# Ledger of designs, part 149: VH-VL binders against o60147

Target 1, 175 residues: o60147
Amino acid sequence: MLEKNKYLYIFRHIQTNQVLLSQGNVLKKTALFQLPYPLQKPVAPNGMRPAKLRKDHWVPLLKVEFPNESMFQSVFMQLLNYRKYRSVQPLTSDLLKLPIPVRRRKIMRQEVPNTIADLADILNKEKFPENSVRLQLSDKSDSEYADWPPSVQIDSEEIKLSRGFREKTTVDEAR

## First folded at step 6 (VH-VL)

Design pa6 (framework fv_patecibart)
Fold by ESMFold2-Fast, scan of step 6:
Structure pa6 (fold): chain C 175 residues (1-175), chain A 121 residues (1-121), chain B 107 residues (1-107)
Amino acid sequence: as target 1 above (175 residues)
Amino acid sequence: QVTLKESGPTLVKPTQTLTLTCTFSGFSLSTYGVGVAWIRQPPGKALEWLAHIYWDDDKRYYPALKNRLTITKDTSKNQVVLTMTNMDPVDTATYYCARIDEYLPGYFDYWGQGTLVTVSS
Amino acid sequence: EIVLTQSPDFQSVTPKEKVTITCRASQSIGSYIHWYQQKPDQYPKLLIKYASQSFSGVPSRFSGSGSGTDFTLTINSLEAEDAATYYCHQYSSWPYTFGQGTKVEIK
């Protein structure tokens, strides 16, 4: 179910730097399926239980406001495709020589720079009108991960989350 | 708007040490995942990667030149310095610095203009 | 180390014609290949990253394709300003290597 909005929120995990994309300022439990490395120990493959969503462990990385829902959907779907593309690439030999825990930490920590670079790449290709896309970053230095097109207006404002953002999910891992 | 510029001596005698400085603007080497590399190109030949340094001081050197190369950064001055010991005429080349965008794998999105270093007696 | 072999070494092409440059890796590198353009007496400039993604500001006539060991850079309709040496580059396996270069000149 796609939400009727023009806002893209991207969240960062406070310890691992893993990234979640959201269609609005609410994180749903199903967003955890975006993660290549689960935050909790995985269960049997035949009955996979998703990791529990702990909203207190996720902070806003950035918020993008698009002129309309159509442009939002196009960019959002392209970001998901970029993430899928990255997940199917073979690991570099440089990463393969590292111990597994170190390798996983480096891969997870790359998600923030990679996601920002991918977003900028998509926006450069779309050629939206000048100053039509509003980008808010929690940390303005993260804008340095990419070159932004004239369509993007960058702000350094605190990203406001909904009052219910940190509420527990109604579905837990035991169900 | 990213710019990088190499500086250092244009003439070096055999056995001397070469010191090159890359001064950049439009980005910070404190940003996660960003690095700077040194690449050289002998006259009429292909590009050759020499070394890189990332925001977290992670350094790598071309294996055959490892014992001759040192790369350091000064984040507050926006500078990366490469030193190469025991210079030889075969090291005559145009030396470039370039920004590395993204971390493992990366690519060189912006390059300096290059500086020609001639090694002769 | 991964060896990148480009073909052809040299190509002389009439304006408006299509140019194809290939790069072959000695082992699979996924899509971790990048293409650079170096005009005479100038520094290299990034054209294509990750095999197929155009860099910002690069004309649409440049495109890249391929995965694994075989990669291609295409210039759909050659312009005079495209006379240059083109290099493929991998930044996935240390030591990081470049192809030998392909020189493209106008007939």
Scores: ipSAE 0.000, ipTM 0.531, lowest interface PAE 12.6, mean pLDDT 81

Design pa7 (framework fv_patecibart)
Fold by ESMFold2-Fast, scan of step 6:
Formats: sequence, structure tokens, C-alpha cells
Structure pa7 (fold): chain C 175 residues (1-175), chain A 121 residues (1-121), chain B 107 residues (1-107)
Amino acid sequence: as target 1 above (175 residues)
Amino acid sequence: QVTLKESGPTLVKPTQTLTLTCTFSGFSLSTYGVGVAWIRQPPGKALEWLAHIYWDDDKRYYPALKNRLTITKDTSKNQVVLTMTNMDPVDTATYYCAHRYEDFTGYFDYWGQGTLVTVSS
Amino acid sequence: EIVLTQSPDFQSVTPKEKVTITCRASQSIGSYIHWYQQKPDQYPKLLIKYASQSFSGVPSRFSGSGSGTDFTLTINSLEAEDAATYYCHQYSSWPYTFGQGTKVEIK
């Protein structure tokens, strides 16, 4: 049986802490459409920002393993909906008092706690079987941003920071 | 004018914990975009980034040393403290604190004078 | 992690001559490279930021160029006070790394 979409790969940006969700272990350029704020710093005095995915700027945050594709699709779609909902909410008065660059930086840094909290909320709403969902984090302390249901098992082994979730390719396995 | 100065023990025994304090003036760690980093340099070797802390208490540690490092700030005292556990002779180095601005700049524009920490029995 | 390799490791130069130091990244870092000067028994000083932008107060004889993986620091006319070790530094990829350094001595 083919390995189908049963893994959710979650990446964070090394500078901004912005989060990208991916169905595969390699980020696609289209994932950038999840982000409301630009990633690139101006390189010229007046600022020109390239519209480019720098894959080396994204590191693993967590990997979620589901028992089947239908559970994966349900959770993945709900996470995208949570992100969409957050993007249209009014900003608090405290955030509106800040200069735009500082405001965006504070919002972007909250993406990691927000994504983890959203994931836990979705999993608490779903009635998945005990120990059916496995989480592997790059930093286990990030699991403390939420209370997890009995359906979740947190892997004792952390993801080593090797720049992404790269697995052996079909080329490597064919030899 | 921006100034930073490192302080702490110059001699540490193996297995002990090192605590270094960076005291600064000419900026506030409550200022938006401001951060302070710790960088070390073993004798005759290259610079090694260890950790940084920003105005909003965001912290980052060098991955290979993460379990040994803690960085904290006291904004009212203009101080940043680095703690490193389980010291080993290979940790002998000059330790610097440095000012940095915004996560997109990544450069260290002002540095302390450095403090040589020797780890020996 | 990204490895930064500098060339040469050592250079002895007559005053007024042009000095070129290169820094090669093991993968693309765009323009997220900065150059520092460290004189003996002193702390490092920022010279060039974003590959090519001079830091405030840095003499005009220092310039930087390059993008992607290949970067150059140039001293157009070496002065005696320029005897130092020069380091490149990348902030593009976690963890942040420095090159091994290039020592420039006066002949």
C-alpha cells in the first residue's frame, strides 16, 4: 500500500516565527499564500522585496502523524480555516498603538503558540481513538502551549534541526 | 553612545556553571527591535554565536549547546545574563555580548570588550 | 548548518596595495552576509552589512560585493591600521555562523 497524505509538516521561519503548513516534507512556493506579511527585508536603501521562497529559512516546528488520510484532511482543512479566521479579526487596541513593523513582528511571533493552540483545539473537538495521533516536535517545550486530548501521543524524540523534514528520496531507495 | 561590558568569573572549574552578566548603556532593551547576543571566541579560533534575547523576551540558543544555555534580561538594570552549565576545558574562550537591531538585520553593531573565561582544574 | 569558507587564511600585504578577501557559503544566503574586522586583543567591529552596505564611520577604502554563495570584501588601498583578522557572518540560515577568518598583516 502506498504511503498517502497522513503526515502534516509544520514549519516556522527562523527570523519571524511565521508558520507554514505543508502536506509534504518540502515546502512549495504556493505555501507563501498562507502568510499575510512579507518575509524579505529590503536590500536596497529604499527597499525592494523579492517575492521568493527561501527554503533554508524554514525549519521544522512539528510533524503530526495521523492513522489515515481522512483524519489528516479534516485536521489540515480546519487548521487552514483557523488561520483564515485569525487573519480577518480586528487587531486589539494595544497592537494598534504600535508602529507597523513592531506590530507585525509581535503578531508573527505569536504564530507558533497560535498554531499549536489551534491544533490542540481541533484535536480536542474531534473524538479520535486513544494514542492515534503522534506529534514529534523540534522543541518539546512548545507542547506546553496547549492541553492535549487522550488521542495524542507526544514522541519523546525531538526532530533534529537539519533544515526541514527531508526523508530518503525514491532515487536513494532505488539503488 | 552605546557601550556594553561583560562581567563574571575569569576562572571556572570543569562541571561548574558559568554565569556572565552584560551591562549596557546608550540603549534600552525595552526599545522596539533591540536585542543582545552572546558570542564566544576560543583562543586562536573563529567567532561562535551562542544566544540572543530581544526586547519582547524572545530567546534563541545555538542548537548544539541549547541544553546548557539560559539567557535572561533585566530591563530596569540594563543587564542581560547568560548561564552555561557543565563547563569543560573546550569552553575556554573570550565571551562577548553585542547589541543587535531587528531580526532582519542580523548584524552586531556594538560589542563589549570581551571577558576571557578559562576552564581548568 | 551553513558553512562559510574564507580565502585566503592569511595574507601579507605591502601598504597601499589592494586586498581581496572571499567568503563562500555552502548554500545560497542571498545578501544576508556581514563583515567584521578584529584587531589583535580587541573586539570585532562591523564593517559591511548586507554584503555591500558600509556601516557608519567605516573608511571608504572598504567595500563589499556578491550575492548568493560568493562574497568579497575589498580594501582598495591598505593602511597600516588595517592589520586585522576579517570575518564574514551569515544570518540567513539557522544556526547563525561565522567564517574561519582571514588574517591580514603588513609586509
Scores: ipSAE 0.000, ipTM 0.444, lowest interface PAE 15.3, mean pLDDT 80

Design pa8 (framework fv_patecibart)
Fold by ESMFold2-Fast, scan of step 6:
Structure pa8 (fold): chain C 175 residues (1-175), chain A 120 residues (1-120), chain B 107 residues (1-107)
Amino acid sequence: as target 1 above (175 residues)
Amino acid sequence: QVTLKESGPTLVKPTQTLTLTCTFSGFSLSTYGVGVAWIRQPPGKALEWLAHIYWDDDKRYYPALKNRLTITKDTSKNQVVLTMTNMDPVDTATYYCARMDYEWSYFDYWGQGTLVTVSS
Amino acid sequence: EIVLTQSPDFQSVTPKEKVTITCRASQSIGSYIHWYQQKPDQYPKLLIKYASQSFSGVPSRFSGSGSGTDFTLTINSLEAEDAATYYCHQYSSWPYTFGQGTKVEIK
């Protein structure tokens, strides 16, 4: 099925539900530039951009396997464009009634269902071959945020890794 | 302006339970990325982190004391409560609450501290 | 747990002299260290975060450096108001730990 695989790894923040897209199974510092609301406070005025990515705060949401690099690049770019489009839309009156911190938290929490819906919309518009795209989710119920085209095969097995595609540690258990 | 203040008994007998309340102003525990921690300091000794709780109710305890500690929050009252069971004279210390950053785990604003003496 | 060892435990320093305080971690902690100042009978105050970044309102004479296992807090020209105990704090590994403290007194 998949002659030249390219993977899209989608992560969610354990507390904010913000979503990061990655070409690799390990997040790079540069992935933080995808966030409209930075998690970390600014470093000193002198000043450096916050350089620290706390990998233990990001858990797998979804892994997408494409048959080739061209399909991966097309879908990846379109997802980034969908996210940019969402970020510049006017806020609803309901959101505008909320204090800024509460508003941002609510917007951030919607990134998971929004990203899944956007992915499905992109895949429904493309004419990919039947069963050519494989999805594996950490929580299979998240697939219910969207209707998937025939090109998509959803794995029956969930991703069992926690915290950035790494196994759970004693540190995680002590929380 | 951020302020925190500890309150509770200043004298506790061995085997009793200590309950301390942190009351704060100038921020809310409904704000993402914010937490409150309890840190103690025995007389003339170093600081010891005990527990913290974040805005989303995520909490952690010092492992050696975990079975004795409970941390809770009341966001509407701007309060965080620490309970410590089976007090011993070695638990005599000044107890501080402090605002904690979720991402970087620093304590940027502290309460005045309350000295708790454990003796019969 | 990670043990932080500060040196010296105590130093008495003439005003305007340079003060250097070292914190050594029992294993590598990257740059995941903060420094606090505690004046007599007062609560601790954050001075330096992320090994080298000054917290807001902290005088420029305070600076931090280091990475891995060896960290330094420097006061480049000691003022009378700097008489205090200084603590390092690591957040690289749980449980979070503090150094034993370095007490700085004015001669």
Scores: ipSAE 0.000, ipTM 0.463, lowest interface PAE 15.8, mean pLDDT 81

Design pa9 (framework fv_patecibart)
Fold by ESMFold2-Fast, scan of step 6:
Structure pa9 (fold): chain C 175 residues (1-175), chain A 120 residues (1-120), chain B 107 residues (1-107)
Amino acid sequence: as target 1 above (175 residues)
Amino acid sequence: QVTLKESGPTLVKPTQTLTLTCTFSGFSLSTYGVGVAWIRQPPGKALEWLAHIYWDDDKRYYPALKNRLTITKDTSKNQVVLTMTNMDPVDTATYYCAHLEYGTDWFDPWGQGTLVTVSS
Amino acid sequence: EIVLTQSPDFQSVTPKEKVTITCRASQSIGSYIHWYQQKPDQYPKLLIKYASQSFSGVPSRFSGSGSGTDFTLTINSLEAEDAATYYCHQYSSWPYTFGQGTKVEIK
């Protein structure tokens, strides 16, 4: 009876604007593997071992509801591929002229518009049925980073940031 | 020393469900960043990653097989179990489990592998 | 999915000669590639990590290079124990994929 993996949960970092994709409504530490830049120093000396996840520093950006797990998996995989592709592209001459901290800030700031544009590109390419994909944003103006296909319905109600994507927890029920 | 060993049936009939168990020693799946992967190799063919599970129960599946695959862990028994439904002769392969760390994502060490033949 | 294409499929090499194996990715993967060695009836063993870093205990005759889409594994002087199938593996993108393998035999 339980339906699994029909939702894509997208988070953004409150300070850096970096984006994490999640199959669940709560971030797992493995999501940090998606980031090309560490969130804090020091970094593990001889490895890509992630810094500890600070869940309080990540807020909802966008929730995508798919009619089935197959469509979810296809889009999720393609978004991860787009993000990896972007991370390995050569830096422009303009970016290379900037001091490293300034350069990294500019690159990180672009992750929100880039992720939204990539999602729209994937959805436009896939030609899903009309109104089959539902988007709910924390800030509806972020939808303006892309042109959406007929398959997409944007929810008029924004995500409530104070609760994140989480449902009522055992702690909430005890209180 | 880290060791892994696969166990399960060596012969499976078409349409049946395969259940493989990876039993390991020298590490715990309660340790931050530790995971176990399943990889298979059909006779004479390339390696195929199937699934992995990390210490925090984060699970990943090969997309084309995701509806057939389930990976679970029993941290207290040092076991990871892979279940694959609706077996077909093309699923005949040597199945390996392997140790994996979050952030490095190479497979080392591997179990010895178990050959699973699917035939009527 | 990212397709990794190795060349050649098969190589027969005289002892002490240099062996070069290439792996081409269908899209850029940075340096998120590892190389494995598999001897007959054995499980694969890690040789090179992150395109160019030798794994501990691996002989210095093995080296890796490349970034983006084109990667190379080199054996500077082939020894008898190096007869094996070599696989590249990318972990840049989902699903994780392997090349089709390059079999190296001694002439």
Scores: ipSAE 0.000, ipTM 0.458, lowest interface PAE 15.0, mean pLDDT 81

Design ta1 (framework fv_tiragolumab)
Fold by ESMFold2-Fast, scan of step 6:
Structure ta1 (fold): chain C 175 residues (1-175), chain A 122 residues (1-122), chain B 113 residues (1-113)
Amino acid sequence: as target 1 above (175 residues)
Amino acid sequence: EVQLQQSGPGLVKPSQTLSLTCAISGDSVSSDSAAWNWIRQSPSRGLEWLGKTYYRSDWYNDYAVSVKGRITINPDTSKNQFSLQLNSVTPEDTAVFYCARDLYYESGFDYWGQGTLVTVSS
Amino acid sequence: DIVMTQSPDSLAVSLGERATINCKSSQSVLYSSDNKNYLAWYQQKPGQPPNLLIYWASTRESGVPDRFSGSGSGTDFTLTISSLQAEDVAVYYCQQYYDTPYTFGPGTKVEIK
């Protein structure tokens, strides 16, 4: 529970590469409101959300540990704002030339590199103390999508996807 | 072509553990696009999904709430197979058990084992 | 859980005639992020495991004859066999894979008149 106040948990979709941000180590249905809306017809349901979240389709991308709740809240809100801004930008002419299903897949696949770049941009603008922000990734190569400021320390250990972001209890570990 | 071959005893006594194995050929149990499922079929419940195991840089399991707490699905990479253990069985667990593959991109169970009738009786 | 229902329970159709099977989900199985319906159809003959016919509501599995087609979106789906053949006598099941637990319909038995 305490971890929810200073940790940012970022998930990615295994098929589409779309990204969801969470203040806790478990995704909630309301997180789906963060998803960019792929190109839809004007009469198609704007603001429509799936009734159920397919939790088995979402895996850890990265975990960010902040030294305090204030820094966590600031970065989390800024990251949500960056994502919202990206979702309303006009599509490039190159994307508009692609068939709709191909275009949607290409846009969704960019959410991982975009989210990582946005996180790094926010952290570079903030003047946090050296090594005060810890990143733990599921795939360390994803860190190459950005140049990180001195405030960031990348954990040598990758996230074990079988455990997700969940902690094991001492009882579970003994069994 | 992918083939799934099931093995295990067809008779289990009440309160004991039901144990089945599914051997895979033509694909790897650790394929990162596949998941490996157990499904049972009985006249009273119809087709019922029990759970799955799948590899995404490490192993995950998902289980149906109806059997959660009694079920374990484990992969064995060295033998290219996966198993089902269902504890504390009752006559109501009598069913034909199937193993099956699904693909996350395409979904749907595209390959099935031959099925194993498991009877729970004294 | 998402509850699946099928109608009719049983259907008798003459050879060469059109067979139509309906499937309803208690909740939408259309996922807005990929715009796909997480619905599959299976054929099961006595003594055999179910055989995948259709996935994504309307995509035929490799090797499945053209006479089988799927349609529908959201909560209402249809499997159509355009010209029933003797080998099509079987029980047909719909299945959602939108959310776990994955759930199946109760089946529709198709017989020759």
Scores: ipSAE 0.000, ipTM 0.486, lowest interface PAE 14.9, mean pLDDT 81

Design ta10 (framework fv_tiragolumab)
Fold by ESMFold2-Fast, scan of step 6:
Structure ta10 (fold): chain C 175 residues (1-175), chain A 121 residues (1-121), chain B 113 residues (1-113)
Amino acid sequence: as target 1 above (175 residues)
Amino acid sequence: EVQLQQSGPGLVKPSQTLSLTCAISGDSVSSDSAAWNWIRQSPSRGLEWLGKTYYRSDWYNDYAVSVKGRITINPDTSKNQFSLQLNSVTPEDTAVFYCAREGLYDTFDYWGQGTLVTVSS
Amino acid sequence: DIVMTQSPDSLAVSLGERATINCKSSQSVLYSSDNKNYLAWYQQKPGQPPNLLIYWASTRESGVPDRFSGSGSGTDFTLTISSLQAEDVAVYYCQQYYDTPYTFGPGTKVEIK
């Protein structure tokens, strides 16, 4: 039996700290189109194909539970819009002063704090019921990147990753 | 496979403008993971980076101070190429000019074949 | 600007013997955030453009023979050819890509003794 989507799964790359958003606990190959900087050199002639999705390279960052699918869809779509907005902003003068490799590393490293801040901003603008949204983080210190509204309840238990166990990390592996 | 093909005249008179083009196949000049560079090589200066053009939501340029003020590097998205214009050339600008792609590892992973440009009256 | 120097200017090595080329940068090219050295090595044969051999000081580019290896960190770097082959006769350049302007070493010419 299919349950309506009410969970948002957020993954981070273990080396680059880039972030992917997922509607399900299985990360789809198409999620790679969210990345501004591909993880490997483009192999396709026009560079429009995403990098291969590797299940061992993406770990849970954050899981958000909503009371219903409507609230989930609203927040998820707004997060995607925030990411699109960030991707079309011109680079700041400070970033342009940095060498390209240093600049790319800094931008990629900022995706975790930026995603956390964007999520909190959306939840602060929405007037959800008190304690209706549950957050479970892999590292609770990441919650410090934002101020959370009364609608948010942060779980005391962190998400623990065990490599090789699909139940704790589910990703779609490209063949 | 990425390939860079250079074209342009090999002889330029002093005080004139040196103009070269680099045609790209196997990648897009507007790829946000690449930058498109011009490098020259001469016995006196060795390998010398001149500048680059790159697309990051908008077009940007970086130029070496030694040529800043007389250099322009421009993309042409319709033809998938980029060009070099170097104004007010002197015999000291005589060099082999290369275009090169700066890829994801931020190194010059693909190079054009090179063009010897002689500046002489 | 970061100034690159190489030693020796030229090197003659017998076939099958080890060749060692040194490169120094005027300031560190080690980036603390990713702990990588932004140093590359290129090979240039007469009439050809430079060809990328090594990036991040020690990572071999795809298709580059195992006999080529890079080492070093910060300001001092080495390119080693463990067993020189006839096809390795070329000029070798180090390049920093830590900061613009990107700069190259003056090159080391490797010849057969």
Scores: ipSAE 0.000, ipTM 0.479, lowest interface PAE 14.4, mean pLDDT 81

Design ta11 (framework fv_tiragolumab)
Fold by ESMFold2-Fast, scan of step 6:
Structure ta11 (fold): chain C 175 residues (1-175), chain A 121 residues (1-121), chain B 113 residues (1-113)
Amino acid sequence: as target 1 above (175 residues)
Amino acid sequence: EVQLQQSGPGLVKPSQTLSLTCAISGDSVSSDSAAWNWIRQSPSRGLEWLGKTYYRSDWYNDYAVSVKGRITINPDTSKNQFSLQLNSVTPEDTAVFYCARDTWYEGFDYWGQGTLVTVSS
Amino acid sequence: DIVMTQSPDSLAVSLGERATINCKSSQSVLYSSDNKNYLAWYQQKPGQPPNLLIYWASTRESGVPDRFSGSGSGTDFTLTISSLQAEDVAVYYCQQYYDTPYTFGPGTKVEIK
């Protein structure tokens, strides 16, 4: 049975600017596997000790509302593919000349601009109806990282999360 | 950019406390992506991990069983450094001591210069 | 504790020839969730701290020459120097960072023949 998911949430880490994609307004610990530079040491996999998700360290970057689940699935899968493609590209010689922590910090800082640019590129390639996709940004200036197609309507409304997510609490979710 | 600079005495008498400090530049001791380790090296035991301190909303420490009960590793956020205290030293503790940064995926990517500590009367 | 062993304890290789160092762990250091081996290789020259060469068993650290390569999975690992240079004379250590306490191999000394 299909879920009626038509919302994409993208979150950023408050210290590193690393990005997580989520289906809906709840971040699950499995989203941490998206990160090329994990934020905390993984617990050794001797069975029962999963990595800990700190919800209070993640803030919404943007929310996208699609008119139907089919469009959501298409864009979500393409965005994951873009991120995989970026992760396997060779590093430039300029980046390789930098000390490791400086290099990683520079790469991590680019995740927000890159994710926004990738989202816009995907939406420009799709033939969605005019004003059919609603984009909400926590910071409207982030829209300047890309040129948006006529299908996208930029919304000024606050991104609202579930009541549990608003608390500054740590959540460990079942696998 | 990241540098670890060690300081502390090179000679300690048996039964006394060994105290070393590692000053961090180019990163924060409270960085949630790093852990701060002490490792020693001797001809008899080779490279031996002693323990680490790390910040993940609160401070945590992990220690090797071989030194557990006489070791303390403490961060100092105001000075951006961390220290090692090893109590009740014996000549068997004679070693070169290193501080090192651990990231979960890469192992020890930055090391201090090392401090030779001789335990002798 | 995860016990690390290395072979040989010392190796003499002519300039330009291949050097091969083996490392074994007493239990698997492969993490099923990310399919990565939590094994690193270090080079240590006299009077210096160890320097990271390889992590995740086969990923070369930035700035490390391409003549260094790591291979293996689970419990058996190899460091290869394809064409030994004079500057490669050093002691090489493998290390598991799968679980604490972190443990190192006893080292392999590489010398010019």
Scores: ipSAE 0.005, ipTM 0.464, lowest interface PAE 11.8, mean pLDDT 81

Design ta12 (framework fv_tiragolumab)
Fold by ESMFold2-Fast, scan of step 6:
Formats: structure tokens, C-alpha cells, sequence
Structure ta12 (fold): chain C 175 residues (1-175), chain A 121 residues (1-121), chain B 113 residues (1-113)
């Protein structure tokens, strides 16, 4: 079995482009606490948006393989701290001019480039050995959101799983 | 309280486009707790989900891989309805077509009456 | 695709007796994040659309009689009718809504013996 503590799995939401970080290839509901604008139960009798609870609404963005658990934990914790820091920063006057739903959509759309930039920044500050960190992306063009250090090796093959990081079966062939 | 009423032709010639409409009452097509689905049923394939359209701050569509590339499901907020367009039909597309609502999750709590569509020359 | 299978293809049960229908998915429909099985059961009578009976594998839809119950987890599921009534003659379908495309079982026909 693969060591889950050496892999960082990054998911994006198909509708909002919000990003979730996971230590495993399947999202746990505790990952939802990473979201700055989680949906609460509405006041209306019929009301909860299913998207946040649906596995099919989260797709692979990026998989990071670290040489050991200590490097994984260091980077993972720093990414969570970067995300929390971003969520509490004052909004720009440009964003404040927008209606709340439009504003939130614009902020959410930036989570993919922001997460990739944050990951690269952390890896550039850490002094990891050359080619010790392996990145595999669902869309290689997303790597262009940042400049990567010599410690990073970007896999030439894209992630071919359409939903989560589930292993392929004969029933679930390279969708 | 929610009702789905289907309309559209029951006979379509091979290679043409099959077009059906589902009118909604008792709910809004843009309700952010609902998803609007098309499902067909035939003796050979059984019940087959074709796709859905749903509103979550913006409109989204999901389609079954078996019909992806020749199917379009579109909402019409002004008329409170949604439609199915299936291109390049063959006799194998002959089926009873249902529209159906899913509330929150994709189990279907309300169904249209069904429309038998025969594809023949 | 997730493939759904049902057994038996048809079932004849006497009035007042128990009917048991089985459904199997080709992969687990249990979502670890919410610990729910994304599985539903439907009843279809001739000339009518399917009618939702059970969702989340074991939760009865509003208005569905207590004699209908769902059980199981992961890949193996059962629909039980504790005491078959005449109006229960129908075809019963399981459906997974864990992954697109959403898929249905081939159906089990329930008849009076």
C-alpha cells in the first residue's frame, strides 16, 4: 500500500474552483473546514446545497509526492497557514464594489492560481534536495502560475482520473 | 405540489434531432436546491440517466458519457422549464423519456408523465 | 461506469409474506466524508413513471409505507417489503447517485404467487 503521509492531494471544485487539501486520495468532511465561505443550513425549510457534500463535485488538481513524512507535514501545514492568512486579509476596494455573490465567485475563482503560487513559494523557501519533490498535475498549464525550484520535478504525464484520485478499474477506465 | 409536464413530438426520423420540453410548476427551475434531469427507458437498456442542468450561482450541466457530444439540456428561466435536445437519433434511441427533479442529491422525487419517442422512417 | 445488478430477475410472493430484493454495485457507493451510501430504490407500476421509495440506502421517502425498508452498505443492498400487499405488484429498481453517469439496476419484477 502507498504511504499516504508522503502525498499531498489537492482538489478543486468543478463549479466554484475552490481548493481543498487532503492527506489522502479521498476527501474527508473535515477538509471542508478549510473553506472561508462554507454553506450553512439555510433558513428556508427546503435548503441545503449538495455540492459541498458531493464527492463528484471535487476533481484532482495536483498531486505532490514528498521523500518523507516530515517534509510532507512541513509543506502541508505551511499551505494551510497561507490559506488561512489569505482568508482574513482585507478586501480591496475593487472587490467591495461588487455584490456579495459576484464578489465571492471572483474570490473563489482565484483559489487555484493562489494555491499553486503558495505551494511554489513554500517549496522555493525550503531547501529540499534536487528533484526530491514530484508534482503531477491534471492540467500542466496550471504549473505556469508559478516558478518552481530545482527541488521540484514535474511529471510529464497528467493525472487522468476525472473524479478524485481513485485508482482505475476496468469499469472506470481513463475517463 | 411540484409538477412536471412534458411536451414534444412522439415520432422522430433517423438522423434528425429529438426535442422535448419539461414545464415546471410548484418550484423554480433556478432553485439552488434542485437539479433537473432527463432519463429514458427502453426494454433493451432499461432506465438510463442522460443528464441534468442545475443552478448554483451559475448554470451547470452534466451529461452521461453514452450521449455526450450529441445531447444538450437547457434551462429557460423566463418560462420556468427545461429542454432536451438529442442530435443524430437512431432507432436505438426509441424510448420513453422522463424529466425528473432531484432535490439536494440525485435521487428523483418528482417525475414527468413520460413521452414515448419512436425513431423510425 | 458503476454497474448495478439486481437479483432475482422476478419474484412471486404470497400476500402478507416478505419480499426481499438484492442490489449490488460494481464499486462502493459509500462516501467516506459523510458516511452515506448514495443509493436509492424506486417502484414502477405499468404506465407510470418510477416512484422514489428509499434514498441514502435506508431512509424512506415521505409518504412511503413502513413495510418498505432498505438496508446494506458499500456494494450490497437489500430492499425488503415486510408484508406484501396487492398494490405492491410492480418492478423495483435500485439506483446509485455516487458517481456520474448515475446508473440503475435492471429491475426486479414482484408478482403475487
Amino acid sequence: as target 1 above (175 residues)
Amino acid sequence: EVQLQQSGPGLVKPSQTLSLTCAISGDSVSSDSAAWNWIRQSPSRGLEWLGKTYYRSDWYNDYAVSVKGRITINPDTSKNQFSLQLNSVTPEDTAVFYCARAEFYDSYDYWGQGTLVTVSS
Amino acid sequence: DIVMTQSPDSLAVSLGERATINCKSSQSVLYSSDNKNYLAWYQQKPGQPPNLLIYWASTRESGVPDRFSGSGSGTDFTLTISSLQAEDVAVYYCQQYYDTPYTFGPGTKVEIK
Scores: ipSAE 0.000, ipTM 0.460, lowest interface PAE 19.2, mean pLDDT 80

